# Designs tried in a protein design chat: VHH binders against o26223. Part 155

Target 1, 191 residues: o26223
Amino acid sequence: MKLLWTSQHIKVTVHIDGKVSKMDVLEAIKTRRSIRKYQDREVPEELIDKILDAAMCGPSAVDERPWHFIVVRNREMLEKIPEVHPYGAMVKDAPVAIIVCCDSSLEKIPGFWVQDCSIASQNILLAAHSLGLGAVWTGVYPLEDRVEGIRRLFSIPEHVIPFSVIPLGYPAENPGTRDLFDPDRIHLEKW

## First folded at step 9 (VHH)

Design u37 (framework vhh_7nfr_2)
Fold by ESMFold2-Fast, scan of step 9:
Structure u37 (fold): chain B 191 residues (1-191), chain A 121 residues (1-121)
Amino acid sequence: as target 1 above (191 residues)
Amino acid sequence: QVQLQESGGGLVQPGGSLRLSCAASGFTFSRYGMSWVRQAPGEGREWVSSISYSGGSTYYADSVKGRFTIARDNVKNTLYLLMDSLKSDDTAVYYCARGLTPFYSSYFDYWGQGTQVTVSS
């Protein structure tokens, strides 16, 4: 097998025909990094569909599944996101972005949609990574100005709340892994 | 600057015992799961054993269960493999490897240079 992708810490093995070997879940979680630089290369619709399928497989409070997704490929629309999201500058350089939204009419238990949409957002990041793409979560909710800016920009109805904007594409950077495990944050039996 | 350095390999007779050590440096050893992986001449790599960050969980390949014991010393930043009832089939270069998680991992980001174990008379 041929090694096509490496970081200073992680190696990904691909088959000789150029297909990426399937990552196990723990590897995907540990090696996923926020990617903010993308190749000038289109992401196939089939990969976006796979990512959205994974997003919808997240657990949700009382199985309410309140999420809706906007897939943005239009260059002019992507270029306008930084105007309403100060930390979304990288979005204009991405070939595609997914906006994770909550349809409040689907909410069964007040407030849990935030956790539901967080889980969906994380699944998008992990699924993108497992498919050889890079992505980053840019926060929208609970910042009212960003929520209303994104709502107006994408004609989102008042009963729908934009939660996150996730640009994605083939990565043009390869950050190293993070040393995040801290046993001091684990308490046995008691605080 | 992550470094893993194996030692303790050598020539041993069938039925004998050997203790391998791996000195780790350049990272917080106590946060990572660690593993031993071997490669026999002309063969692919074979996972042998893994140990969780605290030493509380250990995992073994079926080929070595009951004969090998993996252990760690988080104060000394050292990983061990205690090999008992050695067979000719255990002849290989043994590599110390850092896992991607604090527990068992099928994937590794850093490897040592290896230490040769030869089981023969």
Scores: ipSAE 0.000, ipTM 0.221, lowest interface PAE 15.5, mean pLDDT 86

Design u38 (framework vhh_7nfr_2)
Fold by ESMFold2-Fast, scan of step 9:
Structure u38 (fold): chain B 191 residues (1-191), chain A 120 residues (1-120)
Amino acid sequence: as target 1 above (191 residues)
Amino acid sequence: QVQLQESGGGLVQPGGSLRLSCAASGFTFSSYAMSWVRQAPGEGREWVSSISGSGGSTYYADSVKGRFTIARDNVKNTLYLLMDSLKSDDTAVYYCAKRPLYSWGTFDYWGQGTQVTVSS
C-alpha cells in the first residue's frame, strides 16, 4: 500500500464515502458540473486508478481502444500547462491532471479516435464526480498549437495525439443543478 | 494550390496485385497524415488505409488488413498503396486524401481518383 498523504509532516483529511449511498448512474450524469476550483487536498492514487479503470471501459469504434493517459502530479509541470493552453489556467491549482491521448497506431477507423477519446474523457468526469471529486474537460485537439505545446511539454511521441487535459481534485465550489431536458429535440418515428 | 494526383489503377484478375501512387504538391507533405479512400459503384466512400506524416504509424480497414500496404516517400512527396490478393469487392475508384494537421477525423483535400477493376 502506498501512503502518500499520511506523512508525519502533512495534515490530511479522510472522508468515509463508502458509508454513504453512492449516487446512481442517472444522478451522476445529471448532477455532474465542471469544477475549476479545488481544495488543497491530495487525491489518493486509489481514486485515480478507479477513474482510469472507468475511462478504459468506454465503447470504442471497432474496439480500437486507442487511449493512453498521462497522470500529472508534479507542481512544476502543472504550472507550465497554462503557457501552452490558454484556457487551462485552473490546472496550476489542481492537485492532479489527466492528459487523455490517442495512440494513432491503434486507430482502425479514421476520425473515430476523436469520439473514442471523448467517451474516455466523459467517463473520467463522471467517475470523478461519483467519487466526490470535481473535474473539468479542457480541449487540446483539434487546436494545433495546443497539441504541439502539450506534446513538447510532456515528451509525447509523434504517433500519439494529446486530446484533452482534465484537472481534478476535491471541489472548492458547488455550482447548482441544471434543468437541460428539452422535449422539442425529441422526434418520434421520423424527423 | 494543394494538388494530389493518383496513378497506377487498372484492370486486374482476382488474386492479382496493383501498386497505386499519389504525387502530392502545394503543402509540406511530411507534416500531414495521408489516406486512401475508395468508392465502389453505387456505394458511399469507404476508408481503406492511413499513414502518419513520418510514416511511423499505419492503419488499415479490416477488409484490407493483411492484403494492402500503405507507404510514403517524403523525399519524393509520394504516397503508395500496395494491393495484393485483390478481390472483386476491391473494385472501386481509389482516392488519395490529405488530412488536416493532427486530424484523423476528416479530409481537407482529395485527388481525382484512379479506377481499380478486379474482374475475370
Scores: ipSAE 0.000, ipTM 0.122, lowest interface PAE 16.8, mean pLDDT 83

Design u39 (framework vhh_7nfr_2)
Fold by ESMFold2-Fast, scan of step 9:
Parts: sequence; structure tokens; C-alpha cells
Structure u39 (fold): chain B 191 residues (1-191), chain A 120 residues (1-120)
Amino acid sequence: as target 1 above (191 residues)
Amino acid sequence: QVQLQESGGGLVQPGGSLRLSCAASGFTFSDYYMSWVRQAPGEGREWVSSISSSGSTIYYADSVKGRFTIARDNVKNTLYLLMDSLKSDDTAVYYCARKTPFYGRSFDYWGQGTQVTVSS
């Protein structure tokens, strides 16, 4: 008999360390790690499409969905990103990067676009991991010099704000899992 | 505490030049994008130009490209607008505005404005 409160999981097939495994969504969340080393292998367009579909499925304030995405595969352009992003050195070695942007003209409630684009960025990381890819979120907003460097490099209009640069590819490193659960950060009823 | 004070406006003939200044105080000027916004009689506000905190990134409205130059002096906490080849259509009150970081053309502080009148 099927209990209505029983958790339903979506099983995903993931390529990890050259292995293929099935994982639940919770397992995917717990095992996702920042990956900064990539194989010299192109990522199929079909996988990028799936990742962007997942990115757009996030909640947004008043359903404003202010996100736009730039997919960068051009090697010359990827090699220029570290020039404007000091902690983006790994991007030059990635086969592809996604730049998450906010179109401020789509913003309905001031300031919530940061949360909206954070959700989209996290969904990219989780979707990539679920598809056997590795990715890392490199921060752009709120650092003004990085925002303007990325804007100039990719001809982004002034009303559009680059939020994050996420390089991704097949992993060339396999960091171990982390135990991050801290019960001292959970307060019941009051602080 | 934040203050923006414009100066340099006045009456000028068509084809003339003016230099506007904006003295900023009460905040770290070098941390902010600065902008010029104008308002002509009976019209809404029109964005004119923006300059990044370091001065390396500059934007102009199509109506002023090639005629106006925005500049800043982070040591003096001063924003400038150098206006050449002025036209009657440039007649407006010019406001110095502090751009909110990364919100497109959103502004959190404004000066009182300086009147520019271009007429024969």
C-alpha cells in the first residue's frame, strides 16, 4: 500500500570518477562538490540544454524569472575570463562556461534578483552533478570590477547584471564527501 | 549624510561648451558608479552617462555620444561632464546621481541639479 507521505525520489544516472551510478536527489545534493579540474572533452549541447532547463525551474520572487544565460564555448573567450576574474583561473581549462545574468528590466520586486540568480546558479551546479559533470560557482556580483570586466568581455548591456560564471566539464578530480550537518545551527521555537 | 552638489550650468549659445562638476561627500566616492541624468522642461528624466568606480568603464546615451565626455577624480571626490557642440535639445536640469551597484540605471542619491540652457 502506498503511503501518501512517503518520499518519492527521482533516480539519476551520474558519471563519477569514470563510474556510472544512480543517486537520489538528496544524495546528489550531499555529494555535489566544487570541481575545478576538467577533462579535455567537449560537453554535448544536449546536456547543456538539460542544465539550463533545470536552472529556469527555480522559484523566483513574484515569478519574475529575471535570469538570462550566456553559454561560452569559444576557447579564446574562456581564456580571457581569468583576466577580469582573479579567482576564475580554472575557467580557461573548462570546455564550457555558463554566465548567469539578471535582466533588471524583468525585475518586479527590487533586490530579489540576487536570490533568483543564486537559485538558478545552484540548480546549474546540481544538474551538472546529476549528469556526471563537474562545475564550480565563481562569484561575480557583488564585486563591481568583476561585474564590469565580464560585462565588457561579453558585450552585456548596462541593464543586465552578470551574477556568476560557472565553468563545467567532465571531472578530472574526485574530491571526497563532506559531513556538514551541524545540529548547533538548528533552533527550535526560539533562538 | 550623503551629499551631491552640481555646478557649472548656465546659458550658452548653440554650438557652445560647458563643464559640469559634481562634488560628492558623505560616502566613499571611489566605490560607486556615478551618473549624469537630465530633465528637460515638461519631460521625464533621461539618463545621459555613467562611469564606473575606477573610471575604466563609461557609457553614453546615443543622443550625446561624441559630444559629451564623463570623467571623475577620485582624489577630489568630483564627477565631471564635459559638454561640446551643445544643441537646443540639451536644455535641461542636469543631475548628478549615485548609481545603486549593479541595478542597471537605478539611483539612490541625487543632487539638486544645475540648469543648462542652450538658446540663441
Scores: ipSAE 0.000, ipTM 0.127, lowest interface PAE 17.3, mean pLDDT 84

Design u4 (framework vhh_7nfr_2)
Fold by ESMFold2-Fast, scan of step 9:
Structure u4 (fold): chain B 191 residues (1-191), chain A 121 residues (1-121)
Amino acid sequence: as target 1 above (191 residues)
Amino acid sequence: QVQLQESGGGLVQPGGSLRLSCAASGFTFSNYWMSWVRQAPGEGREWVSSINSGGSRTYYADSVKGRFTIARDNVKNTLYLLMDSLKSDDTAVYYCARAPFSDIVSAFDIWGQGTQVTVSS
């Protein structure tokens, strides 16, 4: 195991001859926050590979796995994203972004690719957090102007739909933990 | 400075109609999603409707579908809520809000001061 990230909310395993950090799944889910400010530090390819592996492990409708990913590190390309995505301004300051796409030719049941790509996007956010990185999901689909803007910018084929743009990097901000549990939204046996 | 100012509220009888307006200033209105949110006496804020930057996509709470219409005029920097077949349950202060709804993790970031709608005989 590697030490990749530390926070007040991370559970760590201490060894007598060293220190190893491990964030369990529930902790990762509960402490993940949207991060929009990044350190001026490169993210190693190995971490991106681990994040993408996690993204592809998500469940999909009828196991269609329609996702494709574009990894963007080129500064000129990152700087152009806010031109077609107004709320993607933070992307230009990130060292890397992942564009989650749906290849519609892989879709086996109409409409479920949206859930499939949402699952992949959330897995990217959780995996990034568990590895000591910060990320934020910026929406592309179903906004026609943003879908076509991103498609044109990254030469995405007509049968492929850009779903989300996720900038990521080492966090330069530390938002507090949120307490979101609401038992009034839980119904037992029936509504 | 970003500002939102609502108008058009008032007293109306059940079954009546009202048109709310929200004047936006201090930002490029045509670049932002806009929403209407209401707060009934003694209740929390309830989202009512949202419209995308270009006006081609609209979303409604189930309680108002078929009765309310959200619209915008990007030339006049104005958001509208056309309310038809008003019910007593629609009584609330109605707020205009700038909504980064295009960003799935975003919340409302700019609010107006609100306009009171009272549905009563």
Scores: ipSAE 0.000, ipTM 0.124, lowest interface PAE 14.3, mean pLDDT 83

Design u40 (framework vhh_vobarilizumab_d1)
Fold by ESMFold2-Fast, scan of step 9:
Structure u40 (fold): chain B 191 residues (1-191), chain A 119 residues (1-119)
Amino acid sequence: as target 1 above (191 residues)
Amino acid sequence: EVQLVESGGGLVQPGGSLRLSCAASGFTVSSNYMAWYRQAPGKGRELVAGISSGGYTSYADSVKGRFTISRDNAKNTLYLQMNSLRPEDTAVYYCARKSPLWTGYKDYWGQGTLVTVSS
C-alpha cells in the first residue's frame, strides 16, 4: 500500500478548458439544492472519480484526512439502505451512492473527524452539482441505530464509522432557487 | 464503452525522438490518473510515466529528463514525448487509465504500440 509521495514532482504544462472565475464557485454554492429524484441514467465512472478527488481536497484537522469512501452501484444493496435508514428512501432509486466513512485509526485529534467528514460530504455535493448531477446528504452519524445498520449492511469494521450516505444521479427534479441571506444573523464588531 | 488506442510507435535510431499518442473514448483523460507502461521482450510491464487528474507527474528513474507525459483535454488524448532514445527503451508501450484505489474499478489498457531503438 503506497500512498502519495511527499517529495517534489516535476510539473507538466496542462491546458484545461478556459479560466474558472471566483463567481463560478459562488454560483455553484448558491444554486446547489438537495436532489432526491433521479433519471434512470448511469453516472459515468470518470464523474465519480472526479467527485471523490474533490472530496479528498477538503481541509482536515492536522491533515489527518481520515476519510474512506464506499461506492455502491449494486441495485440490491441500494434497495436495502432504507431498511436501516428511515429517511433514505430515495437511495434505492439512485444509480449510485457514496458512503462517507471515518477510519478512526487515522484520527490525530479526537473529535475533529466529524468536521473532516462533513467537509468531504459537502465537497461531494458541490462537485456533483458542478458536473450536472444532483445529490443529497442523508445523515448517519451520530445516530447509533443508523451507524450500526449501515456498518452491518456493508461489512464495515468496528474501527471505521459510517458518517453519511449520499445518493447521486442526473436530476429528475428542479426545486428552483432559494434566497437564504439573512442580515439579522450578521453582527458587526460584537454580538 | 472505455477504449484506449495507442499510436506513434516505430523504428528509431539511438538518440532519436518519438511521440506516442493515446486516444481515449468513453471517459475523460483530465479526470483520471493516466499512465504509460512498457514491456520489453521477456520482461514484465513497468511504469514509465504517470499524470494525475490534478496534473502532477511522475517518471521512472530510467527516463527522467528524457520523457515527458502530457495531455490535450480538447482532443481527449494522452501523449508521451520520448527524447534521447536508447536501445534499452525498446519495448511495447501501453497507455493505461489507472483506477484510483477508492473506486474499486479495474484499470483499463490499450493494445500497445511497438517502439524499437536500434542502429
Scores: ipSAE 0.000, ipTM 0.102, lowest interface PAE 18.4, mean pLDDT 83

Design u41 (framework vhh_lunsekimig_d3)
Fold by ESMFold2-Fast, scan of step 9:
Structure u41 (fold): chain B 191 residues (1-191), chain A 119 residues (1-119)
Amino acid sequence: as target 1 above (191 residues)
Amino acid sequence: EVQLVESGGGVVQPGGSLRLSCAASGFTVSSNYLYWYRQAAGIERELIASIYSGGSTNYVDSVKGRFTISRDNSENTMYLQMNSLRAEDTGLYYCAKRYPLFGKSYDYWGQGTLVTVSS
């Protein structure tokens, strides 16, 4: 069977310091890439606020919304992250990072916080991209050494679980986009 | 229902060895994240060793190469083999089943077993 895809595009307009950025949702999803090199320039607080607003708009299991966020701009703290996260070397070079956390006291259904925090993390990546920033998801959970290392470094209470560390900034690299559509992964009516 | 019972602590000379045991009931050791913590006088409990659900292990730098964490699924028991013991290894050793997902309400701790390294 021949599977036909029709892309539906909805144009989103964002106003930033008098600038207008236009990117439809499907374009944002298809062109977002992991960015690990950043310009040496600050990200305005207003953009971080927009990104965190988007992070909290994701669906969550039984609407528990257990996410909390730590915004890290302190260079000394960013430089310490690679000491507890061996694949987080790029974090020290970013102007800012967001740590996505789960507050277990807000959890209404056991175990679904992982999906909730994954949704929040992806929304951060998409929102950053739509605003002209680059970001990358560096994994913390479920690696217990990284979870405890990040917890100690940022004085995170034991009832709160650090899930991901997402450095972000204005991109200093432009990796090419990919066409990843694979119809062999789509099954009609049955496996 | 969930219970951890520790044994194997004692007095040993520097350079000696001890094996701590942590017998588990109410859950299966093979599928859980399990930990050994140490508490010395005036210091909060510190993580010494961990074994993850997939069997991988991690150690604090001061014990790497000297301590080995393991589990025996048939006996539902976790172990800490301690070799080349030093005076600074002295403390109360706790086994724990923890998954920070649920906060402290779902953390399970043993009662602790005392290890003293001295002459």
Scores: ipSAE 0.000, ipTM 0.096, lowest interface PAE 16.7, mean pLDDT 83

Design u42 (framework vhh_7aqx_2)
Fold by ESMFold2-Fast, scan of step 9:
Structure u42 (fold): chain B 191 residues (1-191), chain A 122 residues (1-122)
Amino acid sequence: as target 1 above (191 residues)
Amino acid sequence: QVQLQESGGGLVQAGGSLRLSCTTSGFTFSDYAFSWFRQAPGEEREFVGAISGSGGSTDYADSVKGRFTISRDNAKNTFYLQMNSLKTEDTAVYYCAAKRPLYWGSKAYDYWGQGTQVTVSS
């Protein structure tokens, strides 16, 4: 038996903080914004689990899936991140952050772990947005000082590379929607 | 050897309060998230409340929200369930449970206590 659908066949129902919301994939991609201000409100572990599930569903080069994740809720640890990440000041105000890491021992094809961890990071941002949360990707790799700073703070082994720090929480800002479509960046058949 | 041991159960009148404790040993307490479950006679076990490994996040069953509070004390390797405004429907055996907080997607708990009886009289 087929479940009853809306007239728009790509619409899905999403449960967000006890609310039911409908957001299709294109809407989620187009309306996601970097969020750097968060409410003083905890993010339930259930939502973090859903976000991490989505992160691991991304494609990876030769299915190597080299990603590992550190979930940081400890206030003291969150407050130390800006000391080693100059553009991570907002992390100290977030209720939680996810550190995306690459386990180099899982790498099958040299160098593709960067793309793999980028895909995982973007999936975290999209999943958080779809669940009513805000998040921002703060870059760690390839900036060596940030890589080593994060490694020291979280006791990350030398064969594991911290890639990004993604603070997230319930949004305390609404930067609005952007229309980014630029046809001048599309070339037909040749440059 | 891993052990979870409940204490603080007993008989209480409706409207009263009770505090359950779960003392743990045999693992690194700070690495685990903790939950309380209960089972009334003839019913299946139901979730009551949970606290994350950091202690920064808590979750509760709708039936106990606003009445019960879960907390943890890492220095004492113990976590608690403060039960206020008790109702006869809260009568059950209460179990404490532990799981690795970063075990993504897990529906199972690694360790369980033996249970402590809570009886709420009218």
Scores: ipSAE 0.000, ipTM 0.115, lowest interface PAE 17.9, mean pLDDT 83

Design u43 (framework vhh_gefurulimab)
Fold by ESMFold2-Fast, scan of step 9:
Structure u43 (fold): chain B 191 residues (1-191), chain A 120 residues (1-120)
Amino acid sequence: as target 1 above (191 residues)
Amino acid sequence: EVQLVESGGGLVKPGGSLRLSCAASGFTFSNYAAAWFRQAPGKEREFVSAIYSGGSTTYADSVKGRFTISRDNAKNSLYLQMNSLRAEDTAVYYCAARKPIYFGTAYDYWGQGTLVTVSS
C-alpha cells in the first residue's frame, strides 16, 4: 500500500486492528462499493466463516439452497483466474476469493438457481462490507467459456455450475459514495 | 448413437401400480438431468417428474405422493414407480435427458414413448 489518495477532498480509511464501527443495514447497503484494490494482509478464517454463514441465509426458490462455495487462498490458483476470466485481473492481488457455485442436483425448480446464487453473492458483498472488508462480484455465468474455464481450474464436477468469483480483502481504496436515487423510476399505483 | 428406450407400459386397473424403465446409451447418463413427460390423447405434452444428477427430485402436483422417480447411474437407467393410478394418468410416457442447466432448460434427448392405459 502507498499513499494512493492524498487529496484534501478525499478521505482514506485505514483499518489497523481489523475492527470496524457498527453500521445499520440501510447504511451497509447504501455505502457498499465494489473494491478492486486490497491491502497485503490476510483475512482471518473467522471472518470468512461469518461471510459464508450470511451467504447461506439468503432466500431461495422452494427453499432449494443450491449453493456451494469454494474458498481460494492459494496464490498460484488466484493468479490463474485472470487467464479464464478477462475481467478478473484484480483477483490475483486479493488475499482470498470465494467461488459461488450451484449444485444442480439440489435444484427443485428450473432456472431459479440464478436468482438463488445472485442472492448469495450479494449477501457475501454486504457481509464483507459490514466486517470492514472490500469485495467485488466478477461474473462467470452465463458466459460458457468462463464457466468451463473456472470448472477445469478448480476441478468442479459437471453437475455443478460456477456462478461468480468474489475476491475480497481489506480495502486499499475508498471510492466515494454515490447518489443513485432516481424518483423517475418510481410509479405510483400504475405504470 | 445416443438413445433413450422406455419400457414397462401397459394396461392397469384404477388403483393399480406400474413401473416404467428407461435405458440410456451412447452418452454419460450420470452427468445429465433426466425426466418423465406424458401426453394424453388430444392434449399437449406435460411434465411429470425430474431427477438431477445428485438425486434431487421434482414432481408435478397431479402426481406428487403417488409417483416416485429414481435413477441407477451404474446401469444408465431411469425409473418411474406409479402407484394409485387414475384414469387421468392414461398417456404415452416419455423419458428425456438434458445437460446441466447452464446449456439451457431444453431437453436434448427424448425416447419414443411407452403407452400407459388406466381402465377397468
Scores: ipSAE 0.000, ipTM 0.119, lowest interface PAE 13.7, mean pLDDT 84

Design u44 (framework vhh_vobarilizumab_d1)
Fold by ESMFold2-Fast, scan of step 9:
Structure u44 (fold): chain B 191 residues (1-191), chain A 120 residues (1-120)
Amino acid sequence: as target 1 above (191 residues)
Amino acid sequence: EVQLVESGGGLVQPGGSLRLSCAASGSTFSIYTMAWYRQAPGKGRELVAGITTGGSTSYADSVKGRFTISRDNAKNTLYLQMNSLRPEDTAVYYCARGKYPWLSTYFDYWGQGTLVTVSS
């Protein structure tokens, strides 16, 4: 049996560069970086609640909303993830990870669950960043060995597909921002 | 290499029943969407029925209420129970597997087919 995650009416104040600020949407999108080094500091449940609320607000094909989430705080479980995920070494050092899953029984239109779960994953990354946390998307689907490894570790049913593992925490690194705007990829009216 | 082997086709009278089976090998059956397609003389391939990894089923309008698709993951076998058969159901029936695990919009592996003839 699973309980629905209910967000409270909570306002989060973040401290950036010693100043109190709230990050706007464009700033969050442009400054978010993959973070793989975390402080030895717990992430409050209230922040996880806000992140999962944001994850569920993504658009989904024909409103199927097939996503389920596993929140992992157990140190022994986090330490086992790198055994089944070659690029998940940083997960063992994170205070918490979120596993984004698709319940295939909720699928209304075939194949769009991948887009739905990608949107949920990106919302987790953006929400975490806006709240002063760092996170990274580590890929699970479509790599069969990773899918089955994660399934076995977390007792995930056969009809549920683990899509991504997202470790998160307070950042212990500060990578610079990127300028990725490329006007050559924009075509007006025709190719 | 993925191999799908259909069986159970044959000649049947209108109103009769047949059960088709598809034995799958060379892949992990349980994680793929499976489907039955058919091709009648002079026509293209038509999706008849599909079943996802979670057990959700879909049917072509022409067979709804008459055909039932099912799977047995322990036996790596896909089934199609065909009831109240009509002459227009005459076709070669193909078992198909989704190309990617859990993805149900792209089918890439088909068997050789089994002929179903509905005639008096």
Scores: ipSAE 0.000, ipTM 0.222, lowest interface PAE 13.2, mean pLDDT 84

Design u45 (framework vhh_lunsekimig_d3)
Fold by ESMFold2-Fast, scan of step 9:
Structure u45 (fold): chain B 191 residues (1-191), chain A 122 residues (1-122)
Amino acid sequence: as target 1 above (191 residues)
Amino acid sequence: EVQLVESGGGVVQPGGSLRLSCAASGFTFDDYALYWYRQAAGIERELIASITSGGYTNYVDSVKGRFTISRDNSENTMYLQMNSLRAEDTGLYYCARKRGYPLFSTKYFDYWGQGTLVTVSS
């Protein structure tokens, strides 16, 4: 009951119904953009729960599922993240951030936790987009200074590795669509 | 070969100031976070201050507001400005750089300087 445990610290007295996006999966993938500007609006707990559920549904090497998540809503803590993460300046303006972590004790195959946590991070971005939110992946691992800074700030134990910090909120910017298909990167039968 | 060389230690009265330097060579200085550790007699080394490649700084609570870590990328040198020194600040001060993680721990530092002694006594 990590979700219930963390939710008790930020309990809302008025229940707000979450709204499910009707965007199909291909459209979500193609239209998701990094969002670094957020409205001054609270993100309902129900939406965070849906996002974390999606994060845990990703594939992992030998089903090791080494991910753990820290949900940060405390304004003072959010304001401290840019002090230890140079490219995390936007986090102080976000209503919430999710820190994706690897519990190294759960790793069954050396090194594959990076792919596992990358998949979890991308699922957070896609789920947020599908729910009408904006988010951005700010890198922590493999930059040792950021790993150590985030670990100290959030009292993360030594066997757990902070992988990414993902601020999210209702978007206050609308980046243009990208056309990224490049047939020169596709090789048939052989290189 | 990676080298870290500390200097600037000495004897100072309580309330005094010292500036430590760490001269680095053998790697691309601008790309790495750098660390100051302190080792008191009979005590394990403890991290007291760090500075990222981007200039973000962290301090242990006991030195926050009194010590300032900085770097000069043009000179490949990191500094620790120590003000309002106390008897408990006495120790060997080490400069360090990490190769790989996972952690904020002396166990995971590949490169250490020789140390510079700071003695705070009246």
Scores: ipSAE 0.000, ipTM 0.112, lowest interface PAE 16.8, mean pLDDT 82

Design u46 (framework vhh_7nfr_2)
Fold by ESMFold2-Fast, scan of step 9:
Structure u46 (fold): chain B 191 residues (1-191), chain A 122 residues (1-122)
Amino acid sequence: as target 1 above (191 residues)
Amino acid sequence: QVQLQESGGGLVQPGGSLRLSCAASGFTFDDYAMSWVRQAPGEGREWVSSISWSGGSTYYADSVKGRFTIARDNVKNTLYLLMDSLKSDDTAVYYCAKGRYPLLKSGYFDYWGQGTQVTVSS
């Protein structure tokens, strides 16, 4: 229908503590925090699908879109992630994690897949936040031991590079907002 | 409750074509990726094709690529599989599934229809 793009038909809402709220882009960016503690509550598949759709909407170098995603819900597999990622201890307590990967066969311009996968990872964090979930980006690439550990654990082929592991769930913590604006990092016209 | 009802199967000669349909109800159809999975006699289930929630992305198993086309009608809550150049090896029960490969392999949120029989034979 032609009217699907009106505010009556297309509406983004966040369900928080039984409350429905609408979050604009700047609010989502400014209030998103890394969440490492999760409720013992399942995340519905439809929310994961919306998050992955948002991830794939990121810009990529020469529109190469080299990202692939592994969705991990299996408790045994989530519990093994800290064995190959020392700072991923919170992943075992999350109901689900998304592994962001680069399929190097899809690269059109060498090296920009790192930026592409960073954009996808950030979109996952923002989309999760907008949907009332909490998430955190745990780094995999460029730490070779983590890359190879995750590859072996999830049977990832050699031409695919695991980039980040993002556990997510309903937040069990509520860190306050941050004021990170620093005018000393802004230079006008020249350094 | 989630309900998926397949139709359009039947007997067809090698080289023929069929169009399968799946009527979906009990969930918001346009919020989910959808898939076709088949099971040949005496074999396990094989993923055939998936389509994203919007229809903007389609995926095919190597065995059917170039011969089958997956499509959806989000107004009618219906999933389709257009099957061309059918081979005897395509003989199977075809199932409509809520979700996409590889999420379907996890067994998490799997919902399957009753199936529709496709037989490719003279």
Scores: ipSAE 0.000, ipTM 0.177, lowest interface PAE 15.3, mean pLDDT 84

